# VH-VL binders against Defective in cullin neddylation protein 1 (DCN1): the designs that were tried, part 16

Target 1, 240 residues: Defective in cullin neddylation protein 1 (DCN1), of Yarrowia lipolytica (q6c0b6)
Amino acid sequence: MVRSDWRAQEIRRVMTFTGSKEKTARDALEKFDWNVEVAIDHILNTPQVDLSGASKVFDKYRNADSDEIDLDGTIQYITDLGLSLEEPTVLAVAMTAGSPSVGTFTRKPFVEGWAAIGGDTLPAQQKLCRSFAESMTSLNADFQKIYKFTYGFLLQEGQRVLPQETAVDYWRLLLTGKYEHLDKWLSFVTEKYKRNISRDAWNMLYEFMLFQAKDPSLESYDEDGAWPSVIDEYVEFLKE

## First folded at step 22 (VH-VL; from y5 with heavy chain I110L)

Design z1
Fold by ESMFold2, last read:
Structure z1 (fold): chain C 240 residues (1-240), chain A 125 residues (1-125), chain B 110 residues (1-110)
Amino acid sequence: as target 1 above (240 residues)
Amino acid sequence: QVQLQQSGPRLVRPSQTLSLTCAISGDSVSSNIAAWSWIRQSPSRGLEWLGRTYYRSKWYNKYAVSVESRITVNPDTSRNQFTLQLNSVTPEDTALYYCARLKLITMGGLYFDYWGQGTLVTVSS
Amino acid sequence: QSALTQPASVSGSPGQSITISCTGTSSDVGRYNYVYWYQQHPDKAPKVLLYEVSNRPSGVSSRFSGSKSGNTASLTISGLQAEDQADYHCQSYTSSSTYVFGGGTKLTVL
């Protein structure tokens, strides 16, 4: 027996009810085992994001032989965003676009990340970068996300801790102008602590900076509290 | 702490292959925050970048146009080193050869922060 | 030759200021702020002196400064000292994703 493709009929039904494009309707039906009710509910509760604009930006910089933006493409892209390669705002771009590592972008995270915040064209991305730069001038919740992202972004497979040299470079990059005692912290790390940096140490420095800003004399610092030993050692260093 | 130690022959005859090795300590040749280059220096041409290799799930190489038909840069993760192979050398390839680390910060990097000690290679019959 | 152009030599007396030029093209020095300067003492590898035109790494004296206009970058050394006697190289990045150097400048401190 010859039958019309019932899948096409169900796709049209989902499109009619939701107002979605064919690909969106088909993808939802395939994801939910062609259950029309579940597919419709998914689409209606999931924001629709057009990926084509950010995809065109990715196409401009991708390697000719692959679907990745390699080191040279990354340099050209960051340049065209109007950013210096050595400013902290670039880490906000890396986080937004889901970069897997320094000097690389892959398509899906790049396109989805930019599209989710309206970065649909290079000029739109340039404008968003100016907003990133403004939000990164102080210790705030958005900056903290970028700060925490940075540790994992730099960590190489097979490493459980971040090399001290790398941590120092990125503390200097991220925290200059934001942490009054940065030079003291870096001196402590390089001259006294002299160990590689754990994720806990990296993350808890941020919490300590917030604490110290509210209690500059450290009068309420509890040496027996929940602080990691590296922070206890730093507090002792500060009192010398 | 990062140190680049070079080794290889100092005299090579014309038409042969120049082969140099750069051993890395204090860093990894497959580091996701570094790239590795060969640069040579001669009185007539000054410093000349030859090529770059780096690892991101696979190896990526880029070579200067002047040598791209003759050059290969080969990383070796097991020995934590990378080599220069320059085929069909002529006396014009006589130079002081350096290996160097390209410092990558944030999303890229464009200057060389650690250099090997240099190897003077003479190409002569 | 497709290198950046530098004067072959410059000289100055202690305490004076000197400037070394580095001229490229609209595809490198004129296109990007990716200009770097290296100091090289005899029998030693080059060391970074300035990055991205004018920025000093930690430990580099404020006597070294840099600027760029059009296709030409400049390194200025003020308060010249005997230890400044060295070769100086400029470097840029091209629109073809390659690295280019100047021919080098020998600075003689008289």
Scores: ipSAE 0.785, ipTM 0.891, lowest interface PAE 1.0, mean pLDDT 89
Fold by ESMFold2, look of step 22:
Structure z1 (fold): chain C 240 residues (1-240), chain A 125 residues (1-125), chain B 110 residues (1-110)
Amino acid sequence: as target 1 above (240 residues)
Amino acid sequence: QVQLQQSGPRLVRPSQTLSLTCAISGDSVSSNIAAWSWIRQSPSRGLEWLGRTYYRSKWYNKYAVSVESRITVNPDTSRNQFTLQLNSVTPEDTALYYCARLKLITMGGLYFDYWGQGTLVTVSS
Amino acid sequence: QSALTQPASVSGSPGQSITISCTGTSSDVGRYNYVYWYQQHPDKAPKVLLYEVSNRPSGVSSRFSGSKSGNTASLTISGLQAEDQADYHCQSYTSSSTYVFGGGTKLTVL
């Protein structure tokens, strides 16, 4: 029997067992050396998320000459989600849709990110944005993920540290109403520290905010502990 | 601190090309959190936005409809500057020309936070 | 001649409050909260005063406030001071993805 006939039968077997399309079945068989059981296991344990809905939303806003959402498309999209451009919820959208940088979206991260959480239509995305906004009202684990995402999102290609001006802008955006001592922190950074912000410093401020909420007098603060030096300097600034 | 320094001629004859340069210090013309614009001001029209350039893996430009057939905004990363070229000028293009930074925050930004010193350009013969 | 309509001039005495209007259309001021205000002193470039209708950048006095109703945005300056004498410009973003400005308002502090 010709080898190609044999493989066509295996493709049909995988399709029948999994409900997959021919291309999905063939790709899995080719990936796993035509081992039918392994290919079937792979397909059944790899969620098949329908990307078509989120893809249609992307198509509505993409640049006419490219497969990207540019600045103007982004502004229109955020407006249609019912969000202000400068509210912190927009960063939850950026994280969910895998935006590579301010004012842009690319197709694959956008459609996969939204589809994974049921954002299959603009109204569904609007509803999810209301849930994002609710989760961002306090210092919690979901908000921490968005906070940490923001550093890399803002980092310029080729940079290892975030410019102080940019960090200050986004600390105001993210932390107003959430960190009682935000103004003191920003004064310290701009008046005393006067350096660009490392990822470690950015991330450890969040941990310090949680620590300070539990120990407002900082009586248990250990200057020789695992805090970065910028936090040690801030604690000294707070005691002046 | 971001500073924008303008240069270019103050007198241009009708039908010629107006060319202005904006040199940037304290930021990058390819910054992923900024866009760069030209704006002009005259007593009869007030402030008038002309065009915008920004970089996201490639350069994107947008121009005001009133000038889109005559305008080009060119970024130059090696000199950290961007230029205005306005072709076929008439006396109606006489104005005080500014370059400005459009500060992008979160997913967009729509206001101009740093401005050049201004260049008064007269178009006459 | 501008896309957004502002009064050409307003005046007030020190300590008073004044309001400057900015009227657009349902395609700009009436559609979006993307309305901005700039203060411009003689021979100087404009400086942003308010963003997204009512938000104040760091370093801008709380005497400046903004609001919007329908197609009209408003800038209010309370406790008027001599240094407030300047031109004031509003700006909006349009449904055609462009930026438009008002004609400007000259504020005279008496």
Scores: ipSAE 0.789, ipTM 0.890, lowest interface PAE 1.0, mean pLDDT 90
Fold by ESMFold2, fold request of step 23:
Structure z1 (fold): chain C 240 residues (1-240), chain A 125 residues (1-125), chain B 110 residues (1-110)
Amino acid sequence: as target 1 above (240 residues)
Amino acid sequence: QVQLQQSGPRLVRPSQTLSLTCAISGDSVSSNIAAWSWIRQSPSRGLEWLGRTYYRSKWYNKYAVSVESRITVNPDTSRNQFTLQLNSVTPEDTALYYCARLKLITMGGLYFDYWGQGTLVTVSS
Amino acid sequence: QSALTQPASVSGSPGQSITISCTGTSSDVGRYNYVYWYQQHPDKAPKVLLYEVSNRPSGVSSRFSGSKSGNTASLTISGLQAEDQADYHCQSYTSSSTYVFGGGTKLTVL
């Protein structure tokens, strides 16, 4: 069977099994590499979410010649959400809307991401942003998701590690007022460590911040434990 | 750390094309956290933004309305630079030209944090 | 000429406080908090002093402060020093997605 013909057959199979529309069946198959069983499971376990509201918000800000929100559309959108361009809450928006990179949104992640949490209108998105800001006032599990998201969001194509200068900028953005020893960490990174930042180092700092909050004197710190070497070096720096 | 080095002519005749180059060190012209602009300065008009280029899977350009019919900004990833071409110049295009970086944080950025040294271009016969 | 209006010059004595105004329209300074200030010494490129009205980048003295009311933003320099003698430019972002600057203000330290 030719490539396009067998795909039409698989789409009909998913539609028959789930009762879904053709577009829903095709989208699920494409998402899951045409694995019919996984696509069916996804459809049956996914609420039927109306995407039209979030799509209308996207239409307001998209570039007329493309189906993307470019830098200027992004500036307008973040402004209309009531956010400063340089506040950490904007990263929660980027994560929610599946932004591929700084200053850009694409339709599918934007629409699906907002619709999944009830962001069906600009006012609904504004209200959700207030909730994001409230959840980002302390080191918690929701903030940790945004923190972890940020590393991959900042990587260039082909990069495996984050430039130290970029990591420092975003640590200041995310952690000011949230990590008491932020200045010590940044001094360690810039004065002693002097290396680009791996994803593991980025992620494990958050785990260490939680550990340090529970044990401020670091009495329970075990150099032979599961900590990355960068954290061992930081602990030694703190003892100076 | 980041440095912008400009090059190009000091004298251009009316109706010709003004061409300037900005070489970048300490950053990439295709950086996902930066955008690149040309700005000029004259006694009569002060600072004037001319255009911006940036890379997100492809190149995006935006130009000031006053020059949009005459301007092109061209990035070059292999040489890590970007150029200004301004066609059909007149004496009113006489100015000190700067290239500048627009630093992008989170989802945008609206100020220029690194500037080239400036190139004074005179347009006259 | 310039899209934003600044006084052409201002002067002050060492130790005094001075203020430079930047007046735009309801489509820029009056619409957004996207107001920026640059310091430019003779024969040098501009250097950013303040972003988003009042925020200081690392390394900028707390003697520089900013505010905005209506269509007018203000840069205040307290404890004026000889090294503050320079040109000062304001910048905003417009509802047409463009960048606009003031005409510049020459500060003379007496």
Scores: ipSAE 0.776, ipTM 0.884, lowest interface PAE 1.1, mean pLDDT 89
Fold by OpenDDE, fold request of step 23:
Structure z1 (fold): chain C 240 residues (1-240), chain A 125 residues (1-125), chain B 110 residues (1-110)
Amino acid sequence: as target 1 above (240 residues)
Amino acid sequence: QVQLQQSGPRLVRPSQTLSLTCAISGDSVSSNIAAWSWIRQSPSRGLEWLGRTYYRSKWYNKYAVSVESRITVNPDTSRNQFTLQLNSVTPEDTALYYCARLKLITMGGLYFDYWGQGTLVTVSS
Amino acid sequence: QSALTQPASVSGSPGQSITISCTGTSSDVGRYNYVYWYQQHPDKAPKVLLYEVSNRPSGVSSRFSGSKSGNTASLTISGLQAEDQADYHCQSYTSSSTYVFGGGTKLTVL
């Protein structure tokens, strides 16, 4: 029995047991080294999402020489989504599509990310972007995810701390209209703190914003609490 | 703060190669939030973008059509610099040359926020 | 691509408002909101004034504003001051994934 015949039989077997399409069966078998049982189990336990639509979108913006979307492709893609680069919503797109770095996309995370939420077409993605934009208008759980994501996304390989200038830029981008004391914070960072920004500092600022919203006078602020030193310094700055 | 320091000859003969270097401080030539460009300025042509280089898992270069056949922008990670080579120069290539950082915001870069000091390069026999 | 079209020179008196136009094509200014303005003083490198048509970076005076209609972007400088005397350049992203500048405008404050 020629290896090709055997494979065909195994594919048919998987299809018969799972009711899946040939491609799905084949992919599962290949993924699990043609273990039929494991493949069947995988197919039965994994929702089958059609990735073809999102993949077509990827192809439209892909670099001619590689299976990646480069800076120019990204710019065009973002534009076609109806967004401008200076919009926080773009970061939501980056997160959703699993961008590995600023201005780039790779196929797998792009396709899987969009397909998972129904972004199988450009219009569908556009619609989703509108939803993202809505979530970016206030301090909410979705925004917080993007906010936290942004820090790591901006870091260069081997970089552990975000340059102050970069942090400031993105605080302006992300927090304008959401944090009434943004100017004070930025002033503090640039004029008093004058250091690079740690992940902890970045994340805890968000917590502090929520805290401050509940207690504008900061009467309940505990310096002995679990706040990073930068926040303590900021509170001191605010009291001056 | 990001600083760009340019170096190279200011006089080049026709048909020779113009070579400039831009040393980066305060940032990396392989920065995740930047691309690096060469721009020249002349009274006759104004500002003219010549080319760009950036690193994302690999190096990407883009050149202006006007110089594409003659230009090479090369990054040097070991020295944290990038260079410009323009071959077969003519008097039309006489200009003030700038290296600049293309600032990338969110997912793209569209404007130049840091510039070198400029290098006037004259092409003459 | 050909340079964006700017007037060669504009002039105004202190306190006046002036506008500098930047005209491109449907492949650059008309296609994208990625228009930028730079100020350049003598013997200095250009400095960004506006990004994405009308946004001001930190440190840029509110006297500088921008707009775009069709293939033409405009920079408006209100309350002209002597320090505003400089060259002004527009820049746009293009459909060919390049960057194009205008010819530059010399602003003289009378």
Scores: ipSAE 0.919, ipTM 0.963, lowest interface PAE 0.5, mean pLDDT 94

